# Designs tried in a protein design chat: VHH binders against Iron-regulated protein A (irpA). Part 7

Target 1, 312 residues: Iron-regulated protein A (irpA), of Synechococcus elongatus (p12608)
Amino acid sequence: LITNQTIQGFVDQVVVPSYVSVAAGATQLEQALQTYQQAPTAANLEAARQAWRVARDRWEQTECFAFGPADSEGFDGAMDTWPIDRQGLKTAAAQPVEQREDSRKGFHAIEELLFAATEPTLSDRQHLVILATDLTKQAQGLVTRWQQASDQPAYRSVLLSAGSTDSAYPTLNAAGTEIVQGLVDSLSEVASEKIGGPLETQEPDRFESFVSRNTLSDLRNNWTGAWNVYRGQRSDGVAAGSLQQRLQQQHPVIAQQLDQQFATARQALWAIPEPIETNLASPRGKVAVLTAQTAIAAVSDTLERQVLPLVQ
Below, E stands for the ipSAE of ESMFold2; O stands for the ipSAE of ESMFold2 at other seeds; V2 stands for 0.75 times the mean of E and O plus 0.25 times the DockQ between their complexes.

## First folded at step 1 (VHH)

Design n08 (framework vhh_nb_b201)
Fold by ESMFold2-Fast, scan of step 1:
Structure n08 (fold): chain B 312 residues (1-312), chain A 121 residues (1-121)
Amino acid sequence: as target 1 above (312 residues)
Amino acid sequence: QVQLQESGGGLVQAGGSLRLSCAASGYIFSSYAMGWYRQAPGKEREFVATITSGGSTYYADSVKGRFTISRDNAKNTVYLQMNSLKPEDTAVYYCARSHKYYDSSGPFDIWGQGTQVTVSS
């Protein structure tokens, strides 16, 4: 099922461009927060809040491939630890950000200072610039780690060398397993924890981006990231050598089922009333959220039970 | 049924200017954030600029100070004014509409067909 073209498309058409987009978003957020610090107007606050949403949404598209450097070298922890240590964050401003525990920096630390109050304090504005500067450094570091050799080979090269002796991926199928497992794990987490947790308890504050009311956008971007990986690119259509194309060629019944399930999950996610945090308790909102949970779980289940065995 | 159509691309010398237009149909244009992305040969699509329903603008670092995004809701058109063009700005430029009303936080799910911009040295 998995070819060299499948792996190359995954890396060069999805992973690297996605991380580049995250770095650009983080840079824009940093600049918006610097502008807000210098001129703390309502307009500049709203601009900074929107810049955070843009960067957050791009980051959420990367969760289905959070293996390798994102996991093993601590980038995911530094950028997206949740829940945050709210008490520790209050006292952390005096500590160099690069030496802080992960729960006192990253997207959700910025979210807390930027969105929790009607207006950030002067101290919050100064702290936000420090946090955004670190977020930008982490995002740029992740791009560099995938594209450039240093004391270790570029992770792009690690994946593209799948099947070579002494590589981290001893076969093409080993790389394929990593890719498919990432899809399974990320979509399962969306259904069971990101949606399932708040849905089960009926507690909206269990939604990960509750403070900013960005959770529905997070979930939609989780779907988008998984869809991009499946089709092998971020632009429209089916990429040559993609998992989707290979399944269409070798296992058309599974491909048809999975294509339909992705489409059903998209329709269900985009039907949820916005914001999800305030609509969870309404009869229409609860039904829409449950429908989306079921549809996303179905995609994950098909990937795990029918696709994963084809790459092992 | 929603359609986006870019225009205004072309060949220009380094240091020159171009104004791209994106005409939208099939929806309430003023309620959506609009964006510009570009794709150079052999590279992936990258963010250039976005404008929210309320008029707030955001730019990629590489174009800040040189490019200006604007919108005319009466004409259902978004514009990208490109000044001080560099050879590295050579790309196909795509117009995109945000999925959500009033929100630029992505995803952008409706795309135009693109317009070619070539900057010679």
Scores: ipSAE 0.000, ipTM 0.092, lowest interface PAE 21.6, mean pLDDT 86

Design n09 (framework vhh_nb_b201)
Fold by ESMFold2-Fast, scan of step 1:
Structure n09 (fold): chain B 312 residues (1-312), chain A 121 residues (1-121)
Amino acid sequence: as target 1 above (312 residues)
Amino acid sequence: QVQLQESGGGLVQAGGSLRLSCAASGFTFSYYAMGWYRQAPGKEREFVATISTGGSTYYADSVKGRFTISRDNAKNTVYLQMNSLKPEDTAVYYCAARGSTVTKYYGMDVWGQGTQVTVSS
C-alpha cells in the first residue's frame, strides 16, 4: 500500500508546508503582540487575539504527525503543554524562557495572559511578547529540523530514506505504519481525552482551550490535519500516491467506509453549537458532542483495525 | 550498538503486581517507539503494549486496565506496570524498539533478551 510517492507527498505536501504555516502564524502573532504592547488599544488586542487563534488552528493541524522531532526534541512540549502552571506563570516573567518548565510557556501560557481577563495588564503585555518570541523560535526550529541537516539528518531525509540501509524506517511499510499510527493516536486522543474528558466529568473548563473558547476550532483543525494526511495534500482533491488514493485502488470497500466516516465526523464536528464549552449544560448540546465523539472514534477504529494491518 | 536490557521479572502470587524495566543504549531512545511482548510456553510471541515517540499507548485486550506502559526519555527506559496479575500472564516478557514508528507485534527492529514472569495461583 505504501510507495515512495506516498511518503514524499506526506512530507512535502503536508508536513513541511504545515510547519511552515505554523511558523508564519507564530511570527504574525509575535508581531501583533509587539504592536499591542506599543499601542494597547482594543483594536490591537482583538488583532492579537485573532492572530493567536490563527496560529493555534495551524498548530492543531499538525497533531496527527507529532512523531519524530516534535516529540523527541521537545518542540511539542515547549509549544503546547496543557494544563499550564497559572501561579508559576506570574513569577516566570523574570526567568529566561529557555530555563522554564514547559507548563510556563507556549500556546496556553499565551492564551492565559491574552484571554483570561477582559484586558491584559502592563506586566501581561510585556510577558506576552517574551512568550511569543519563544513560540516563534520553537516553530522556526521545527521547520529547520525537518528541512536542514545539522549534527543529525534532516527529518525529511530520514522518512524519504525508508527502506534504505541504516534507515530508522527499515521498510516503506515502516514509514506507512508511522503515518497511519499518527492518525490513529491523534483521532483516538480527540475522542477519548479532548472530548471524552470534559464529557465524562461534565466540567467545561476541562476543554483544552476553554480560556479562549477555542476548543471547537482546535478539534475541527485536528480533523482537518488528519484529512490532509489521508488525502496526501492540503489543497482540494486526492493526491497521487496518497493513502486515500492507494486504498481506493487496492481496497475500495475500506476506502468507501473510511471516506464516509471522515465525512460523518466532519459533519458532526461542524454541527456542534459554538462555543463547545456551553454544550455540557443542555441535552441537545450533549448529544451533539457525543455524536462527534462517536464519529471521530469510528475513523480512528477503522484506521487501526482495517488500515494498519495493510501497512505492516 | 543498539541494546535493550529487561529487569524486574520474578515470581508473584495471583492478584499481585510487578514493574518491568527496559534500559536502552546505543541509539537516540526518544526517536524509537517502544513495546512489550510476551511468550508463554507452547504459544507464539504476542503483543502486550506499545508506546509511541509521542507517548500514545496501545494495549492488548487481555491486559487493558491492568497493565500500564510508560517511558522516561531522560533515563532511556521503558516500563511496564503489571497489576492484578493472573496465572495466564505467566510468560517471558520481551522489550522491543522500532525506529520512530509504533507497531503492534510486527516490525520491531530490536529485541531484548527477555525476563521471566511467573504468576502462581
Scores: ipSAE 0.000, ipTM 0.143, lowest interface PAE 16.6, mean pLDDT 87

Design n10 (framework vhh_nb_b201)
Fold by ESMFold2-Fast, scan of step 1:
Structure n10 (fold): chain B 312 residues (1-312), chain A 120 residues (1-120)
Amino acid sequence: as target 1 above (312 residues)
Amino acid sequence: QVQLQESGGGLVQAGGSLRLSCAASGRTFSTYAMGWYRQAPGKEREFVATITWGGSTYYADSVKGRFTISRDNAKNTVYLQMNSLKPEDTAVYYCAASYGRTPLSEYDYWGQGTQVTVSS
């Protein structure tokens, strides 16, 4: 099922462009926060808040391929640890960010200072610039780790060497397993933890981006990222050699089922009333959230039980 | 659904060696990236080494050349061979399984930890 084209498309059409997009978003957020720090107007605060949402949305599209450097070299920890240490963050301003616990930096540390109060203090504005500068360095570092060799091989090269003699991925299917498992784990986490946790407890503050009320956008971008990986590209259509195209050619019944399940999950996620945090307890909101949970779980289940065995 | 159990920790003299084992049960072991992390008293948990399903390995700079991570998929076990141990390696060592998402979050699968003490 997996070809050299499948792996190359995954890396060059989805992973690398996604990380480049994240780095651009982080840079724009850093610039917006610098502008807000220099001129703390309501307009500049709103611009900074919108820049955070844009960067966060782009980051959430990468969660289904958080293996490799994002995992092993701590980029995801530095950028997206949740829950944060809210009390520790308040006292951490004087500590160099590189020496902090992951729970005192990254997207959710920025979220806390930017959204929790009606207006950030002068100290918060200075701290936000420090946090955004680090976020930008992490995002740029992740792009570099995928594209450039240094003391470690570029991770692009590691994946593209799949099936070659002495490769870290001994077969093309070994790389395919990593890709499909990423989809399974990401979507399973969305259904069981990200949605399931707040749904079971009926506690809206269990939603990951509760402070900013960005959780529904997070979930929608988790779906989008998985859909991009499945299609083998971020633009519209189906990429040559993609998992979707290969399944359509070789396992059309599974492909049709999976295509429909992705579509159903999309419809369900986009039907949830905004914001999800305030609508969880309403009868309409609860039904919509449960419907989305079930639909996303179905995608993960089909990938695990029917697609994963085809690449193992 | 993955459960992890570390073993092999203990007291060793500087320059000595230890081999840590992590036994995994539950969800499919062979499709997970497996890693070792450590936490010394009063310090944050730090990355030590990881091995992907395909066998690619990555190490923290502080342990490169001294530690070797490996896996045995048939036994659902990951190993950390620690050579040339230093007092600075004293820590509780934790096994972790990545489900396609990292950082050190409550949603990662973690073992209970095993104590490694290196005497000078």
Scores: ipSAE 0.000, ipTM 0.146, lowest interface PAE 16.8, mean pLDDT 86

Design n11 (framework vhh_nb_b201; at its last look DockQ between E and O 0.53; V2 from the best seeds 0.00; counts 0 for: pae O 11.0 > 2)
Fold by ESMFold2 at other seeds, look of step 2:
Structure n11 (fold): chain B 312 residues (1-312), chain A 122 residues (1-122)
Amino acid sequence: as target 1 above (312 residues)
Amino acid sequence: QVQLQESGGGLVQAGGSLRLSCAASGFTVSSNYMGWYRQAPGKEREFVATITSAGSTYYADSVKGRFTISRDNAKNTVYLQMNSLKPEDTAVYYCAKGYSSRWPYKGVFDYWGQGTQVTVSS
């Protein structure tokens, strides 16, 4: 099922452009926070908050391919650790960011300082720039690790050499397994943990981005990232050689089922009233959340039970 | 009340094996993320392995190929099979139930067991 074209499309049409867009979003957030620090108006605060949401949107579309350097070289930890150490963050401004625990930096550290109070303090504004500069450095570093060789090969090259005895992926199916497993794990985590945890506890602060009220956007972007991987591109349509196209050609019943399940999950996610954090307890909100949970789990289940065996 | 009880630790020679168990009560292990973490003297607690509610498994690089996380849903128990043990595997091993922020499942769990000591001698 998996071909060289499948892997190349995944890397060049989805993964690399996604990480480039994250780095651009992080840069825009850094600039917005610099402007806010220098001119702390309500308009500049709102611009900084929106820049955070944009960067967060882009980052959350990368969840299903957070393997490789994002994991093994600590980028994901540095950028996206949750929960944060809220008290340690308040005192950390004097600590060099490169020496900090992951719980005192990244998206959620910025989220705390930028959204938790009606207005950040003067100290918070200075600290936010430090955090955003580091976030930009991490996002750019992740792009570099995928695109450029140094003391380690570019991760693009590791995936594109699948089937070579020198690759971490000794067969095309090994690379295919990583791609499909990433989809399964991202979507199952959305259903069971990101949605299921807060439903079980009925505690809004179990939602990943509850401080900014951004959790529903995170979930919708997780879906979008998975959809892009499945289709092999970020634009509309179906990429040649994509998982979707290969399944349509070789296993059309599975492909039809997955296409419908993705569409149903999208409809359910976009039907959840915003913000999910304040609507969880209402009967209508709970039904919408449960419907989305079930629909996302169905996508993950089909990928795991019917697609994953085809690449193993 | 959520409770996690680890067992199966002990002293073992390098190259040996141990199987850790985590008996859970107050919740269903198959409906939750379950994990194993360890803490060596003078170090932070570190991730070892996770099994998701869907049954997918993830491992720290230092243990891949040697350790296997699994569960028995009928017994509401999670296991860590530890093979080819090395002295650097010496630590207190904790079972955890929780909530993570991303697919790699590095992160924070909200319920922890008391831990079980694993000591690997040369």
Scores: ipSAE 0.000, ipTM 0.197, lowest interface PAE 11.0, mean pLDDT 87
Fold by ESMFold2, look of step 2:
Structure n11 (fold): chain B 312 residues (1-312), chain A 122 residues (1-122)
Amino acid sequence: as target 1 above (312 residues)
Amino acid sequence: QVQLQESGGGLVQAGGSLRLSCAASGFTVSSNYMGWYRQAPGKEREFVATITSAGSTYYADSVKGRFTISRDNAKNTVYLQMNSLKPEDTAVYYCAKGYSSRWPYKGVFDYWGQGTQVTVSS
């Protein structure tokens, strides 16, 4: 099922452009926070909050391929650890960011200082710039690790050399397994943990981006990231050699089922009223969230039960 | 009622092996993010291993290659097989249920077991 074209498209049309997009978003957030620090107007606060949401959107589209450097080299931890240490964050102004535990930096640390109060303090504004500079460094580091060799090969090269001696992927199917497993894990986590946890407990502050009321956007971007991986590109259409195209050619019943399940999950996710955090408790909100949970789980289940065996 | 009961801790010689068990009730382990954490005296609680609802596993660098997290869905139990134990592995080990990504730097754990003491003597 998996070809060299499949792997190349995944890396060059989805992964690398997505990480480049994250780095651009982080840079824009850093610039917006610098502007807000210099001129703390309501307009500049709102611009900084919006820049955070844009950077967050881009980051959340990368969840299903957070394997490799994002995991093993600590980028995901530095950028996206949650829960944060709220008390330690408030007192961390004296602690250099490069020496901090992951619970005192990254997207959610910025989220806390930027959104928790109606207006950040002067100390918060100074701290936010420090945090955003580190976030930008991490995002750029991820791009570098995928695109540029150092004392380790560029991760692009590791994937594109699947089946050779100098790759962690001894076969094309090993690389394919990583790609499909990433889809399964991301969508399963959305359904079971990101939605299921708050739904089971009825505790809205268990939503990952509760502080900014951004959780529904996170979930929609998780879907979008998975959809882009499945179809092999970020624009409309189906990429040549993509998982979707290969399944259409070799297992058309599975492909038709997945195409429909992705569409049903999108419809259900986009039907949830904003913000998910305050509408979870209402009977109609709960039904909308349960419907989305079930639809997302169905995609992950089909990928795990029917597609994953085809790459083993 | 959600409950987590750790067992299998004890005293072991360096280089030895130990298998921790976490029996869960009130929820299904295969539908949840499960983790093992540890806390040595005077130190912060630290991540050891996780298993996602999809079955993917992740480990702290300090235990990678020596520890294995697994589960038995029929027994609703999560395990931590600990091999090649070192004195620095001495800690109270906690089983946790939570809602997080498969990555150790994302998520929240809302239920913790009582902990089980592991002591590795030289």
Scores: ipSAE 0.006, ipTM 0.211, lowest interface PAE 10.9, mean pLDDT 87
Fold by ESMFold2-Fast, scan of step 1:
Structure n11 (fold): chain B 312 residues (1-312), chain A 122 residues (1-122)
Amino acid sequence: as target 1 above (312 residues)
Amino acid sequence: QVQLQESGGGLVQAGGSLRLSCAASGFTVSSNYMGWYRQAPGKEREFVATITSAGSTYYADSVKGRFTISRDNAKNTVYLQMNSLKPEDTAVYYCAKGYSSRWPYKGVFDYWGQGTQVTVSS
C-alpha cells in the first residue's frame, strides 16, 4: 500500500509545510507580544491573544506526526507540555528558559500568563516576551531539523530514504506504519483523553486549553491534521499516492468506510457549541461532546483494525 | 471512584521473569492511556512502558525488548511482563492512568496505584 510517492507527499505536502506554518505563527505571536510589552493597550492584548490562538491551532495540526525530532529531540516537550507547573512558572523568571523544566515554558505557559487574568502584569508582559522568543526558537529549530542536514541528516531525507540501509525506516512499510500509527494514536488520544477525560471527571478545567477556552479549536485542528495526512495534502482534494488514494484503488470498501467516518467526525466536532468548556453544564452539550467522542473513536478504530494491518 | 491495584512483585534472580498486574476500577482501561513507572531507592520516578487506548505500546530504551505491556479488556487489567531481569530493574513499580498524549516524556498521570516491590538479586 505504501509507495515512495506516499512518503514524499506526506513529508513535502503535509509535514514540512505544517511546521513552516507553526514557525510563522510563533514568529507573529512573538512580534505581537513585543508590541504589547511596548504599548500595553487593550487592542494590543487582544492582538497577542489572537496571535496565540493562530499559532496554537497550527501546532495542533501537527500532533498526528509528532514522531522523530518532535519527540526524540524534545521539541514537543519544550513547546507543548501539559499540564504546566503553575507554581514553578511564577518563580521561573530568573531561570534561563532553555534550562527550565518543560512544564514551565511553551504554549501553555504563555497561555497561563496571557489569559488567566483580565490583563497581564508588567512582570507577566516581560516574561511573555521571553517565553515567546523561546517558542519561536523551538518552532524554527523543528523546521530546520526536517529540512537541513547538520551533524545529523535532515529528517525529510531519513523518511524519503525509507527502504534503504541508511534509513531508520528499513522498509516502505516501516514508514507507512509510523504514519498510520500516528493517526491511530492521535485520534485515539482525542477521543479517550482530550474529550474522554473531561467527560469522565465532569470537570471543565480538564479540557487542555481551558484557560484560553481554545480546546474546541485544538480538537478541530487535531481532526484537520489527521485529514491532511490521510488525503496527502493540506489543500482540497486527494493527493496522488496518498493513503486515501491508495486505499480507494486497492481497498475501496475500507476507503468508503473511512471517508464516511472522517466526514461524520467532522460534522460532530463542528456541531459542538463554543466554547467546549461550557458543554458539561447541559444535557444537550454533553450529548454533542459524546457524539464527537464516538465519531472520532470510530475513525481511530478503523485505522487500527483495517488499515494498520495493510502497512505492517 | 478511580482505583489502581498492582500485584505480582517479589524477589527474583537475575535472568528471571515476573509478570505484574494492575487491576483497575471506576473506569475502563481500553478507553484510557495506561502506564508503568518505577522508582529505585534514592532516584526519581522513571518511565517504563505505556499502552494507548488504541493498543499502541511504547517502552523506555532500558527495557525495550525485555518488557512487554499488555491489557485484558474483559478483566479491566493491565500487565507488565518482565523478562531477562537485571539487578538495575530493582524498584517499586507503579501503575498509572493518564490524560497525556506526550508519553513517555512530558505527560502527567492523574491516578497512581500504591506500587509493588520488585527485587532482582545478582
Scores: ipSAE 0.011, ipTM 0.312, lowest interface PAE 9.1, mean pLDDT 88
ESMFold2 (binder alone), look of step 2: mean pLDDT 85; pTM 0.870

Design n12 (framework vhh_nb_b201)
Fold by ESMFold2-Fast, scan of step 1:
Structure n12 (fold): chain B 312 residues (1-312), chain A 119 residues (1-119)
Amino acid sequence: as target 1 above (312 residues)
Amino acid sequence: QVQLQESGGGLVQAGGSLRLSCAASGSIFSDYTMGWYRQAPGKEREFVATISSGGSTYYADSVKGRFTISRDNAKNTVYLQMNSLKPEDTAVYYCAVYRPGTSYGLDYWGQGTQVTVSS
């Protein structure tokens, strides 16, 4: 199923461009927060809030390939720990960010200070710049780890060396297993944790981005990221050597089923009334959220039960 | 490398509708977050709406429920459908892009298109 072209397309058309996009978004957020600190107008606050949403959307598209450096080298923990330590964050303002626990920095620490109140305080504005500067450093570090050799080989090179002697991926299928498992884990988490948690308890504040009311956007971007990996590119169409193309060629029945399930999940996610946080309790909202959960779970199940065995 | 060309502005009466278009040239259009901003005479440029590469939309409080942003990736075009227009919506409307790999906030701005709403 998996070819060198499949792995190269995954890395060069999806992973690396996505992380570059995240780093650009983090840099833009940092600049917007610096502008807001210097001139704390309503317009600059709204610009900073929009910059956070843009950076968050881009980050959520990377959830399905959080293996490797994002996981093993702590980037995901530093950037996207949830829930945050709200009390610790209040007392951490004077503490160097390098000495802080992961629960006192990253996207959700910024979210708390930027969105929880109608207007951030003077202290919050300074603290936001510190947090955004660290987020930018983490995002740039992740790009560097994928593209540049240092005391370890670039992770791009690690994946592209799949099947070579002494490779971390002893076969092309080992790399394929990592890619497919990432899709399974990401979509399973969306269905069972991100949607399933709040749906089961009927507590809207269990949604991860409740403070900003960004949860529905998070979920939609989780779908988009998975779809991009499946198609092998971020632009429209099906990339040559992609999982989708290879399945269409070798296992057309599975491909047709999976293509339809991705489409059904997309329709269901985009049908949820926004914001998801305030619509969870309504009869229409509950049905829409449950429908989306079921559709996303179906994609994950097909990947795990029918696609994963093809790359083992 | 990206160029933006706005169109669709004009004069409309209060309560009317108008659709703005922004045609983008350049590669990887579907990868871009696109937005609309506006600037009224004597005021600073303000945010109106954005649509992410993943299709998520965000709106300024002043336009929620009245304006809809959408995109057609096959045509490299982003649209702003403006309904229930008010005199306060009178401004030059700018198309903007958040491009991957840039170090600045908004990477490119269009030349703008004038929207005038008469009372």
Scores: ipSAE 0.000, ipTM 0.266, lowest interface PAE 15.2, mean pLDDT 87

Design n13 (framework vhh_nb_b201)
Fold by ESMFold2-Fast, scan of step 1:
Structure n13 (fold): chain B 312 residues (1-312), chain A 124 residues (1-124)
Amino acid sequence: as target 1 above (312 residues)
Amino acid sequence: QVQLQESGGGLVQAGGSLRLSCAASGFTFSSYWMGWYRQAPGKEREFVATITSGGNTYYADSVKGRFTISRDNAKNTVYLQMNSLKPEDTAVYYCAKEIGYTSRGTYLYYFDYWGQGTQVTVSS
């Protein structure tokens, strides 16, 4: 099922462009927060909030391939730990960000200072610039780790060397297992934890981006990222050598099931009224959220039970 | 540094009541979910109850209607009121604090610190 073209497309058409997009978004957020610090107007606050949403949305599209450097070198922890330590964040402004616990930096630390109050204080505005500078550094670092050799091989090269002697991925199927497992883990987490957690407790503040009311966008971007990996590209259509194309050629029944399940999950996620946080207050809202949970779980289950065995 | 200290365990007869307390320090207590788990000899640790930062509660089916979890944010303390105790409730009871997770983590049941535990023994 997995070819050299499948791995190359995954890396060069999905992973690397996605991380480049995240780094650009983080840079734009940093610039918007610098502008807001210098001129704390309502317009500049809204611009900074919008820049955070854009950067967050791009980051959420990368969660299905958060293996390798994102995991092993702590980028994901540094950028996207939740929940944050609210009291520790308030006292951490004087502490170098590199020495802080993950719960006192990253997307959700910025979210807290930027969205929790009607207007950030002067101290909050100064702290936001420090946090955004670190977020930009982390995002750029992740791009560098995938594209450039230093004291370790570029991770692009590690994946592209799958099946070679002494490779970290001893076969093409080993790389395929990593890719499919990433999809399984990401979509399972969306269904069982990101949606399932709030549903179990019936508490809206358990939705991850509750403070900004960005959770539905997070979930939609989690779906988009998984769909991009499956299709082997970020633009419309099906890439040559993609997991989707290979399944259509070799396992057409599984491909048809999975294509339909992705479509059903998309329809369900886009049918949820914004913001998702208000949906726990009504029977119809709860049904919409449960429908999306079930549809996303079905995608994850098919990937785990029917696709994963084809690459193991 | 996170510290969790359980108290209130002991020996009680079937049908009796006990109230467990967990004193917490080293973190912003009001911002975290707190939970109770228990472990009987030779068995795995099992979920008992959790209370969210907002005060909503969730219980294991085996204790629903008999146990009540509550919190006092001013005292940094979580409680477990145990009524109508049964011999099968005999276990070491542990207090737990929720951890943060990345978007890939296990959300509901990731607890980053467990207390020392307090023994509850229910005689028939």
Scores: ipSAE 0.000, ipTM 0.212, lowest interface PAE 11.3, mean pLDDT 88

